# VHH binders against Ferredoxin-fold anticodon-binding domain-containing protein 1 (FDXACB1), part 18

Target 1, 94 residues: Ferredoxin-fold anticodon-binding domain-containing protein 1 (FDXACB1), of Homo sapiens (Human) (q9brp7r531to624)
Amino acid sequence: LYPPCYVHDVSFWIDQKKGFDELEFHTVARAVSQDTIISIQFLSRFQHPKTQQVSLCYRLTYQTCDKALTQQQVASMQSQFRKEIQQHLYVIPR
Short names: E, the ipSAE of ESMFold2; O, the ipSAE of OpenDDE; V2, 0.75 times the mean of E and O plus 0.25 times the DockQ between their complexes.

## First folded at step 16 (VHH; framework vhh_6fv0_2)

Design z4 (from w6 with S53K V100I; at its last look DockQ between E and O 0.93; V2 from the best seeds 0.86)
Fold by OpenDDE, look of step 16:
Structure z4 (fold): chain B 94 residues (1-94), chain A 129 residues (1-129)
Amino acid sequence: as target 1 above (94 residues)
Amino acid sequence: QVQLQESGGGLVQPGGSLRLSCAASGFTFSSYAMYWVRQAPEKGLEWVSTINKGGSTIYYADSVKGRFTVSRDNAKNTLYLQMNSLKPEDAAQYYCARDIYTYTYEGSVRTATWSYQYRGQGTQVTVSS
């Protein structure tokens, strides 16, 4: 049996003045997920044509084979992740 | 080349404490997040803690929260793990690790994966009454 995968996307506006540290983003994602995220995909970059604000979209894939992982657990981790990136990376979720 | 050397392991009774150290060389220590991972007998590698390059962001596995404390001294190229209130289930070979990322591309989509392949020989922690 192959363990189930859970996929969640996250989109947020970045502060172009402060910059965006993608490695820090990865670090936070991996840690908040209790090391259950196995891959992070950069999906797209969007710049608002009027405001010129920039948003990024990432896809996080959760999977583990050594313990049970439920949809609810992943949802909780995803929620916490959204909070953490706002605090540490100064991004604003879309 | 990347070199990591763990120390400070040993035998302790349940409820005891240990302080692990990790000496890093071969890379700019202050530019990388560092990790503690552990491997118990017949189990896979388990993440224990993460500390970002500046030390301002710290996370712990649920199993060690409130008991373990990670810290780093970038001037000394050293990573630490203070382990208090140790339990039998904490027994494992403990490694400090620096991750390495691999990127693959499919069209405009970039996929990042990683591994803890940069780690030392480890230090053994045994917890037994």
Scores: ipSAE 0.901, ipTM 0.950, lowest interface PAE 0.3, mean pLDDT 95
Fold by ESMFold2, look of step 18:
Structure z4 (fold): chain B 94 residues (1-94), chain A 129 residues (1-129)
Amino acid sequence: as target 1 above (94 residues)
Amino acid sequence: QVQLQESGGGLVQPGGSLRLSCAASGFTFSSYAMYWVRQAPEKGLEWVSTINKGGSTIYYADSVKGRFTVSRDNAKNTLYLQMNSLKPEDAAQYYCARDIYTYTYEGSVRTATWSYQYRGQGTQVTVSS
């Protein structure tokens, strides 16, 4: 039997002065999830017509055969991930 | 060619310490996040630690947090893992690994996947009484 997959999206405003480092984003996502994320998808870019702020949207897929993984654990990892990217990548989650 | 060589493994008693080193060449070491992974007999690869390219962002697997410390010296192209309070479950072949991403595209959606294929031959850590 295949282990379950959990899929969660994250959207955030970037700091256009500092820029967005996608490789660091991947690094944080993989580590905060205890290496249970198996893919990261870039879904869209949105520029707000009035403020000109840029928002990015990514999809994270969690799955592992090596560790037991529950919906609650994934929700906790996703919550922590949102905090970590704000701190390390200077983004504002939506 | 990317080259990674681990060293510093050995036999220790429970509660002991070891320091692993990883010498890197064939790429710009300071531009990449680096990883420690390990493999016990009859098991797959297990992630242990991550350190970003500048060394300012560091993460650990829950099973080793508080006992292991990763560091890097970008001037020497070297990654380190200080392992304290070693337990029998830490016994494994330890590898350092570099980032490698594969991107696939479907319309405007870009999917990133990765592997630990850029790793050295490993160094054995054995923990027994």
Scores: ipSAE 0.817, ipTM 0.905, lowest interface PAE 0.5, mean pLDDT 91
ESMFold2, look of step 16: ipSAE 0.814; ipTM 0.903
ESMFold2 (binder alone), look of step 16: mean pLDDT 80; pTM 0.777
ESMFold2 (binder alone), look of step 18: mean pLDDT 80; pTM 0.778
OpenDDE, look of step 18: ipSAE 0.898; ipTM 0.949
ESMFold2, look of step 19: ipSAE 0.766; ipTM 0.879
ESMFold2 (binder alone), look of step 19: mean pLDDT 80; pTM 0.780
OpenDDE, look of step 19: ipSAE 0.901; ipTM 0.950

Design z5 (from w6 with T50S; at its last look DockQ between E and O 0.92; V2 from the best seeds 0.84)
Fold by ESMFold2, look of step 16:
Structure z5 (fold): chain B 94 residues (1-94), chain A 129 residues (1-129)
Amino acid sequence: as target 1 above (94 residues)
Amino acid sequence: QVQLQESGGGLVQPGGSLRLSCAASGFTFSSYAMYWVRQAPEKGLEWVSSINSGGSTIYYADSVKGRFTVSRDNAKNTLYLQMNSLKPEDAAQYYCARDVYTYTYEGSVRTATWSYQYRGQGTQVTVSS
């Protein structure tokens, strides 16, 4: 048996004065996905040349044998995750 | 050395309640997010609940939401799980856990994975019908 694997990226602007708590980011991602995320990849950092705002991009990989996952369920989890990180991490999702 | 000791398990009837406790030592408990996970026979570990270091951010697995309540007392280094309206599906060994991250690097790309490496011996919850 080969469980389906879903990969989705998240990008967001951070508040550099407040900082970015990556461990909290991981905790929120894991919880909102009902622990179906198996890895989180930091992909890139971008600093806007004019505004100096910093954005980060992460890749979330969803996969589990003990839950049924559909594309729609993962899309819903991704949407909820974007809302949660804005509230908890002082970020502006893109 | 990290030590976690779960207690409060037992045999209950469907619809009953139990309160689990977890005593922590050997680390600064108030600095870590804590987890309840469970394992039924012939199954892997299943995440049940998480609570951040300060106790302000709490999440539950959908299967227990509305029935279970996690809390912590950082002054006593203790994690709690109040379990109400227990079902046969809740029968499992329950563990108090702290996770550990592993990082793998390929150039500037950093991949995080984790495990519930730090956990106690667990406490058994049995729901007999």
Scores: ipSAE 0.733, ipTM 0.873, lowest interface PAE 0.6, mean pLDDT 90
Fold by OpenDDE, look of step 16:
Structure z5 (fold): chain B 94 residues (1-94), chain A 129 residues (1-129)
Amino acid sequence: as target 1 above (94 residues)
Amino acid sequence: QVQLQESGGGLVQPGGSLRLSCAASGFTFSSYAMYWVRQAPEKGLEWVSSINSGGSTIYYADSVKGRFTVSRDNAKNTLYLQMNSLKPEDAAQYYCARDVYTYTYEGSVRTATWSYQYRGQGTQVTVSS
């Protein structure tokens, strides 16, 4: 039986003056998910035509083979992740 | 080449404590996040803790939060794991690990995956009354 996977996207504005540490972003995602994220996809980069602000979009895939993982658990982890990146990476969710 | 060597494991009673150490060499230790992972019999590799390169950002698995403390000494190229209030379910082979990322591309989409392939021989932790 193949374990279910859950996919969630996250989009946020970055501070170009401060920069964006993608590796740290990955580390936070992996930790908040209790290492149930198995892949992180960079989907797109958007620059606002008027403000010139930059937004990034990532797709996080959750999956585990050795324990149950519910949609509600993943949703909770995703919510916590969004909060964590705002505080730690100073990004603004879209 | 990347080398990691764990030590400090042993046999303790429930509620006991152990302090694990990991000696790193073959890479710029201070430039990498480090991890503790463990593997119990007939189970897969389990993430325990992560600490970023500078030691300012730390995370724990829910199962060990409040009981384990990770730290690092970059001057000594050493990673530590203080394990308090040990439980039988903490029994496992503990590894110090550095992750390796793999990137694949499909059009404009970049997919990142990772592994803990850089790890030592591990140190055995046994918790039994």
Scores: ipSAE 0.884, ipTM 0.936, lowest interface PAE 0.3, mean pLDDT 95
ESMFold2 (binder alone), look of step 16: mean pLDDT 78; pTM 0.758

Design z6 (from x3 with V100I S115A; at its last look DockQ between E and O 0.87; V2 from the best seeds 0.83)
Fold by ESMFold2, look of step 16:
Structure z6 (fold): chain B 94 residues (1-94), chain A 129 residues (1-129)
Amino acid sequence: as target 1 above (94 residues)
Amino acid sequence: QVQLQESGGGLVQPGGSLRLSCAASGFTFSSYAMYWVRQAPEKGLEWVSTINRGGSTIYYADSVKGRFTVSRDNAKNTLYLQMNSLKPEDAAQYYCARDIYTYTYEGSVRTATWAYQYRGQGTQVTVSS
């Protein structure tokens, strides 16, 4: 009765000069997943003590009743998402 | 205060075209990503398209890719959906929606969810068979 649920974390260094646009991050995540992500969680912020670089970590939960999701499909969506955020949000995945 | 008004729906034959419009008021339109979603009878909402606030980033559901084109005119506070090569499965009530997130907190963890709750009354698209 319950469709599969897939959880993946993503973390990345942000460009502090450009800033990080969390609403755009949400927009990209929802769209790349074909609207199969049901929640996006902010987990943590880390500032590297030596370089002062800031990284963020988010958790994406994929689930849908409308179509069958496989782990391979979700892995592909996650991979595309990492590429898209580099392009649109100027972050460096870690 | 926030108002979204869809228009441009109608009856069309398979293979036909329609152009939907969404007039926005009561908020700073250019500050929000906008969405087209649709609902067929006795079904849930289905995401169709997303356009970011500047219009530079655009996404489509696989089911409409290559046939539909979303655009926005921030000077006119208007969102558009050009629908070409319409199919019977495209028949639905079409809504424009603004991004809105519900946040819940557990310690330092912040969870965002959404439901397309800020949308207009919709416009009906009917495709004859």
Scores: ipSAE 0.750, ipTM 0.870, lowest interface PAE 0.7, mean pLDDT 90
Fold by OpenDDE, look of step 16:
Structure z6 (fold): chain B 94 residues (1-94), chain A 129 residues (1-129)
Amino acid sequence: as target 1 above (94 residues)
Amino acid sequence: QVQLQESGGGLVQPGGSLRLSCAASGFTFSSYAMYWVRQAPEKGLEWVSTINRGGSTIYYADSVKGRFTVSRDNAKNTLYLQMNSLKPEDAAQYYCARDIYTYTYEGSVRTATWAYQYRGQGTQVTVSS
């Protein structure tokens, strides 16, 4: 049987002065997920019309064949991921 | 061409220690995150650790957290893995790896995937009493 797939989106505001390192974003996502994220999709870029702040939205797909992966585990990893990107990438979750 | 060469593996007793090294060439080492992965008999490739380009961000698999330490020397183009308190289940062929990203596009959506395509021949770690 095909292993279950879990999908979670993450949106955050970036600091345009500091920049956004997407490769670092990928690296952190993959590591925090214990290498269960199999793809990362860039969905959209939004610029606030009044504040001019920029927000990015990504979709993370979790899947593994060699061990059980539950919805709760993925949710926990997603939560940790949101914390890690705030600390390392200077982003603010939406 | 991208080249990676692992060394430092061997036979140790449970509770023992090993230090693996990985010599990198053929690319700008400091521009890439590096990974340790391992493959035990009849198992798939397992992620062990990640260290980002500058070495400031480090992560470990839950199975090795607190026991293994990854580091890098960008001036020497070398990646390290200090393995302490080794267990029988740590026995595997260990590889240092640099991945590549593949990007596909569907409309405005960009999908990134990856593979540990660049890795050496590996170094064997055996843990047995």
Scores: ipSAE 0.876, ipTM 0.941, lowest interface PAE 0.4, mean pLDDT 95
ESMFold2 (binder alone), look of step 16: mean pLDDT 81; pTM 0.834

## First folded at step 18 (VHH; framework vhh_6fv0_2)

Design aa1 (from x3 with N52S G54S; at its last look DockQ between E and O 0.93; V2 from the best seeds 0.87)
Fold by ESMFold2, look of step 18:
Structure aa1 (fold): chain B 94 residues (1-94), chain A 129 residues (1-129)
Amino acid sequence: as target 1 above (94 residues)
Amino acid sequence: QVQLQESGGGLVQPGGSLRLSCAASGFTFSSYAMYWVRQAPEKGLEWVSTISRSGSTIYYADSVKGRFTVSRDNAKNTLYLQMNSLKPEDAAQYYCARDVYTYTYEGSVRTATWSYQYRGQGTQVTVSS
């Protein structure tokens, strides 16, 4: 038997003047998930053709054998993560 | 060479306090997020706390929140963990760890993974009645 694996994407508009700190993004994701995220994938960059706004999309994979994870716990962690990146990374969730 | 040396462990009674220190050398300390992790016998490494490069962003494992305080002094290349209201379940070897990422690529998709491989020898915390 394998521990449950949960996959969630997050996308957001960045503040191009402030820049995007990917290392801090990783730090926040790992911590908010109580260290249950096992990988973070950069999936894509989108630049809006009219406004020139840039959004990024990442995939977070949650999995752990040491903690029982439920869909509800992961959804709560993902929701909190969206709030934290807005505060710490100056991004607007998409 | 990345070098980390933990100190400040010891024996305390339940409810007691300890302050751990981690001396860092061989890398630019202020450029890395730092971690406290711990390992009890027959268990894997358990994440305890994270502190960002500047010290402005701090997170704790739920099991220690409200009892432990992490801090860093970038001028002294030192990481700290103040441990209050210690419980028997806090007994473990405590390590400080530096950020390290491994990247793999599949086309334009980049996957980041990490480990706690850059850590010191640890310092033992024992909580006994």
Scores: ipSAE 0.815, ipTM 0.901, lowest interface PAE 0.5, mean pLDDT 91
Fold by OpenDDE, look of step 18:
Structure aa1 (fold): chain B 94 residues (1-94), chain A 129 residues (1-129)
Amino acid sequence: as target 1 above (94 residues)
Amino acid sequence: QVQLQESGGGLVQPGGSLRLSCAASGFTFSSYAMYWVRQAPEKGLEWVSTISRSGSTIYYADSVKGRFTVSRDNAKNTLYLQMNSLKPEDAAQYYCARDVYTYTYEGSVRTATWSYQYRGQGTQVTVSS
């Protein structure tokens, strides 16, 4: 049996004055997911034409073979992740 | 050469405590998040804890929350794991690990993956009455 794979995208505005620590972003993602995220894809960078604010979009892939992973569990992890990055990385989810 | 050396394992009774240490060398310790992982017999590597570069961000596996405490001393290039209220299911070879990232590109999309291949020989933790 091939374990189910769940994919969730996350987009957020960054603080250009503070910068964005992508390594820390990865660290938080992996930890909040209880190490069930197997890959993180950087999809796009967007700069608002009027405000000049910068937004980043990432795709997180969840998968594990050692325990059951449900869509609901992943959704919960994703929600917690959004909270953590706001608090820790000072980003604003879109 | 990246080197990690775990110590502090042993045999304890259920409810007992152990303190693991990990000596790191061959890289700038403070520049990397560090991990504790464990491997029980006939099981794969299990993530236990993550601590960020500065130590400001700490996470635990649900199975060890409230019982284990990770810390680091960047000046000493040392990672610690205080394990309290140990359970039989905690028995495993414990490793400290540093990430190895792999990046692949497909068009404008960058994919990051990682492994715990940078780890020591481990230290054995046995929990038995």
Scores: ipSAE 0.884, ipTM 0.936, lowest interface PAE 0.3, mean pLDDT 95
ESMFold2 (binder alone), look of step 18: mean pLDDT 78; pTM 0.759

Design aa2 (from x3 with V109Y; at its last look DockQ between E and O 0.92; V2 from the best seeds 0.00; counts 0 for: unsure alone 63.8 < 65)
Fold by ESMFold2, look of step 18:
Structure aa2 (fold): chain B 94 residues (1-94), chain A 129 residues (1-129)
Amino acid sequence: as target 1 above (94 residues)
Amino acid sequence: QVQLQESGGGLVQPGGSLRLSCAASGFTFSSYAMYWVRQAPEKGLEWVSTINRGGSTIYYADSVKGRFTVSRDNAKNTLYLQMNSLKPEDAAQYYCARDVYTYTYEGSYRTATWSYQYRGQGTQVTVSS
């Protein structure tokens, strides 16, 4: 059949003053995964009732037809992705 | 209508260099992330490089990192790829592609997918001795 796919969620607090650039988020996710992410799903927005901080949650689906990914490769990509969004999008990973 | 025209391909020896250009028209070039992708015969498209709208964020496929440099000139609506230290495995048809997303919705959930559908006819890079 088809190569395995991997699904990982990412949640983070956004900088409400700077805003959140979803197109840049997509760009970073696709590139850090070496183009192995096939979809990005927005799952939820949460505003903390005490602090008013806003967090977003996205689901990333990794799969490639050319070469099967391993769990360790995907874990490394996910780890790098969390670092990159902090730098480029002014978010704080949860 | 979105139009992209690649140029600058050719035949080079291993270790050689080429510079590809991509002329864009029919859309606001500076509003889109741009991509280089390539295709070897009877293979699928392989992502090569991404550059964001302003040119400040740049990524490369691991297979080309350190050898290729992407850049853009938003005033001239042009995307570039400098390819150095070319290898036989770099031989392919090279395309520039514009950012494009399709969204599907299920309640509050929103799924983004994409394609490289907005690309030119490509330019051939051949690496042989």
Scores: ipSAE 0.811, ipTM 0.905, lowest interface PAE 0.5, mean pLDDT 91
Fold by OpenDDE, look of step 18:
Structure aa2 (fold): chain B 94 residues (1-94), chain A 129 residues (1-129)
Amino acid sequence: as target 1 above (94 residues)
Amino acid sequence: QVQLQESGGGLVQPGGSLRLSCAASGFTFSSYAMYWVRQAPEKGLEWVSTINRGGSTIYYADSVKGRFTVSRDNAKNTLYLQMNSLKPEDAAQYYCARDVYTYTYEGSYRTATWSYQYRGQGTQVTVSS
């Protein structure tokens, strides 16, 4: 059996004055997911034409073969991840 | 070259404690998040804990939360893992690890993957009555 794969996108506004630490972003994602995220794909950078605010979009892929991973578990991890990045990276999830 | 050397493992009874250390060299220690991972017999590598570059962000596997404490001393290039209330299921070879990132590109998309290929020889932790 091939283990199920779950994909979730996350978009957030960054603080351009503080900067965005992508490696820290990866670190938090991997840890919050209990090391079930196997890849992180950068999808896009968007700058609001009026406000000039910048948002980033990433795709997180969850997969594990050594334990059960359900859609609900992944959703929970994703929710927690959104909370953690607000605290640690000063981003605002969209 | 990247070098990591774990120490502090041993045999303890259930409920006992151990403190693991990891000496790092060959790279700028303070520039990298560090990890503890473990491998029990006939099992795959299991993530135990992550600590970011500055030590301000720490996470644990659910299986060790409340019992293990990770810390780092960047001045000494050393990573620590305090293991309390050890259980038989904690028995494993413990490794400190630094991840290696691989970036691939598909059109305009950049994908990051990683591995724990930078790790030491490990230190054995045995928990038995």
Scores: ipSAE 0.895, ipTM 0.950, lowest interface PAE 0.3, mean pLDDT 95
ESMFold2 (binder alone), look of step 18: mean pLDDT 79; pTM 0.817

Design aa3 (from x3 with V109E; at its last look DockQ between E and O 0.93; V2 from the best seeds 0.85)
Fold by OpenDDE, look of step 18:
Structure aa3 (fold): chain B 94 residues (1-94), chain A 129 residues (1-129)
Amino acid sequence: as target 1 above (94 residues)
Amino acid sequence: QVQLQESGGGLVQPGGSLRLSCAASGFTFSSYAMYWVRQAPEKGLEWVSTINRGGSTIYYADSVKGRFTVSRDNAKNTLYLQMNSLKPEDAAQYYCARDVYTYTYEGSERTATWSYQYRGQGTQVTVSS
């Protein structure tokens, strides 16, 4: 039986003055997900044509083999992740 | 070369405590997040805790929250795991680990994966009455 995969995208505005620590982003994602995120894909960088603000989009893939992972659990982890990156990375989720 | 050496394991009774240490060398310790992982018999590698480079960001597996405390001393290149209120289900070989990233590219998109292949020989923790 192949365990299900859950995919969630996250987009957020970064503070270009502070910079964006992608490794820290990965660290938080992996930990908040209780190590169920198996890959993080950078999808795109967007710069707002008027405001010049920059946003990044990532795809997080959740999967585990040792226990059942539900859509609700993943949704909860995703929600917590959004909160954590605001606190730790000073980004603003879109 | 990357070297990690765990110590501090042993046999304790349920409710007991142990303090694990991990000596790191062969890389800039302060530049990497560090992990504790464990492997019980006939089970896969289980994530226990993460601490970021500076030690300001810490996370725990739900199974150990409130009982385990991770810390690091970057000046000493040492990672610690204080384990309190130990349970039989905590029995495992404990490893400190540094992750290794692999990046794959498809056009402008890049995918990151990782492994805990950088880890020591581990230290055995046994919890038994």
Scores: ipSAE 0.893, ipTM 0.950, lowest interface PAE 0.3, mean pLDDT 95
Fold by ESMFold2, look of step 18:
Structure aa3 (fold): chain B 94 residues (1-94), chain A 129 residues (1-129)
Amino acid sequence: as target 1 above (94 residues)
Amino acid sequence: QVQLQESGGGLVQPGGSLRLSCAASGFTFSSYAMYWVRQAPEKGLEWVSTINRGGSTIYYADSVKGRFTVSRDNAKNTLYLQMNSLKPEDAAQYYCARDVYTYTYEGSERTATWSYQYRGQGTQVTVSS
């Protein structure tokens, strides 16, 4: 594949009372990455046996044909994305 | 039938302003994030701005931050883009868009990809020398 491709996972505990809005999750991911995320993959759901808390894990793939992305730029976008989902989707990053 | 209709484009001098509007029909407008994208001649679509369903979460491309403001009126099914301090680089056909997701499954894992399939005919913004 011509441009570099960067893959990063994100895991977080959801607020079961507020629910998890996957479409808003997609919206935030795409925008924070300046539209450089090309796919979002749901990997797994985990429910903690003692606390009953639910955690979700997603894989984000960054790539753009228009620009050369660096690993440092993607790491910054991933870090910002983790902050934004906590604020907008009421999740607690793991 | 999903319909999006952009308006408000025109010719403006550098430093000028325009306000674009997008009338939406044929779907529950308030249930979808909306996008502004633009296309210069012989180029692909460039993302400009995103606004979530309720209008509380807004993002901009770095190239337009501080100059453009997106908003929506869910009661009127209308999306807006206020464009200030226009530059020659902003000249393009501007589209109001709603995306479409495609899902691919592998076991319990699923992968989402998307496109801006639903967009209007666009409105031309031209910035003179």
Scores: ipSAE 0.764, ipTM 0.879, lowest interface PAE 0.7, mean pLDDT 90
ESMFold2 (binder alone), look of step 18: mean pLDDT 79; pTM 0.771

Design aa4 (from x3 with A61V; at its last look DockQ between E and O 0.93; V2 from the best seeds 0.87)
Fold by ESMFold2, look of step 18:
Structure aa4 (fold): chain B 94 residues (1-94), chain A 129 residues (1-129)
Amino acid sequence: as target 1 above (94 residues)
Amino acid sequence: QVQLQESGGGLVQPGGSLRLSCAASGFTFSSYAMYWVRQAPEKGLEWVSTINRGGSTIYYVDSVKGRFTVSRDNAKNTLYLQMNSLKPEDAAQYYCARDVYTYTYEGSVRTATWSYQYRGQGTQVTVSS
């Protein structure tokens, strides 16, 4: 038996004045996924050449044997997560 | 040395209430997100609730939403879980756990993983049917 693994990326512009709280980002990701995310990868940082805005890109890996995860459930969790980080981390999703 | 001590468990009838406490020492409590997790017999640890460092962001596993309330008092280094409308399926050993991350690197990619290794001895919640 090999539980399904779902991978989704999230990227967003940060508020450099308020700063980015990566620990809070991890906390929100884990909780919104009902503890089904098993790893969070920082992939890249991009600074826009004209505006100097900074965006970050992370990869979330969802996997669990304890629950029946479907692609639709994970997509819903990912969508909710994008909303939550806007609210709590003052980021603008890309 | 991280130390966590849970208390407040006991025997309760279905529909009853308990309030759990977790006393923390050996680390700066206000700098960490805190978790409640539980373990029923012959099961792994189940995440129950998360509260961020300042207490402003709170999440629950779906099965306890509306019934459980987590809070923290950073001045007293204490985490709480108010458990209302208890059900037989809530019976478990309850642990408080401190936030902890392990980072590994492959090229420019940094991977975060975590565990509930920093937890106390737990407190038993039993719901008589």
Scores: ipSAE 0.812, ipTM 0.899, lowest interface PAE 0.5, mean pLDDT 91
Fold by OpenDDE, look of step 18:
Structure aa4 (fold): chain B 94 residues (1-94), chain A 129 residues (1-129)
Amino acid sequence: as target 1 above (94 residues)
Amino acid sequence: QVQLQESGGGLVQPGGSLRLSCAASGFTFSSYAMYWVRQAPEKGLEWVSTINRGGSTIYYVDSVKGRFTVSRDNAKNTLYLQMNSLKPEDAAQYYCARDVYTYTYEGSVRTATWSYQYRGQGTQVTVSS
């Protein structure tokens, strides 16, 4: 039986003055998911044409083989992740 | 070359405590998040804890929250895991690990994956009455 995969995208505005630490982003994502995220994809960078603000979009893939992972659990982890990146990386989720 | 060496494991009774240490060399320790992972008999490698480069961000697997404490001393290139209130289900070979990233590209999409291939020989933790 192949374990299900859950995919969630996250987009957020970054502070270009502070910079964006992608490795820290990965660290938080992996840890908040309790190591159920198996890959992180950088999908796109967007710069607002008027405000010049920059947003990034990532795709997180959740999967585990040792235990059942439900859509609700993943949704909860995704929600927590959004909170954590605001605190640790000072990004603003879109 | 990257070297990690765990120590501090042993046999304890349920409710006991152990303090694991990990000596790191061969890389800039302070530039990497560090991990504790464990492997119980007939089970796969299980993530236990993450601590980021500076030690300001810490996470634990749910089953050890409130009982385990991870810390690091970047000046000493050492990672620690204080394990209190140990349970039989905590018995495992414990490894400190540094991750290795792999990046693949498909058009403008970059995919990152990782492994804990950098880890020591481990230290055995046994919990038995």
Scores: ipSAE 0.900, ipTM 0.947, lowest interface PAE 0.3, mean pLDDT 95
ESMFold2 (binder alone), look of step 18: mean pLDDT 79; pTM 0.768

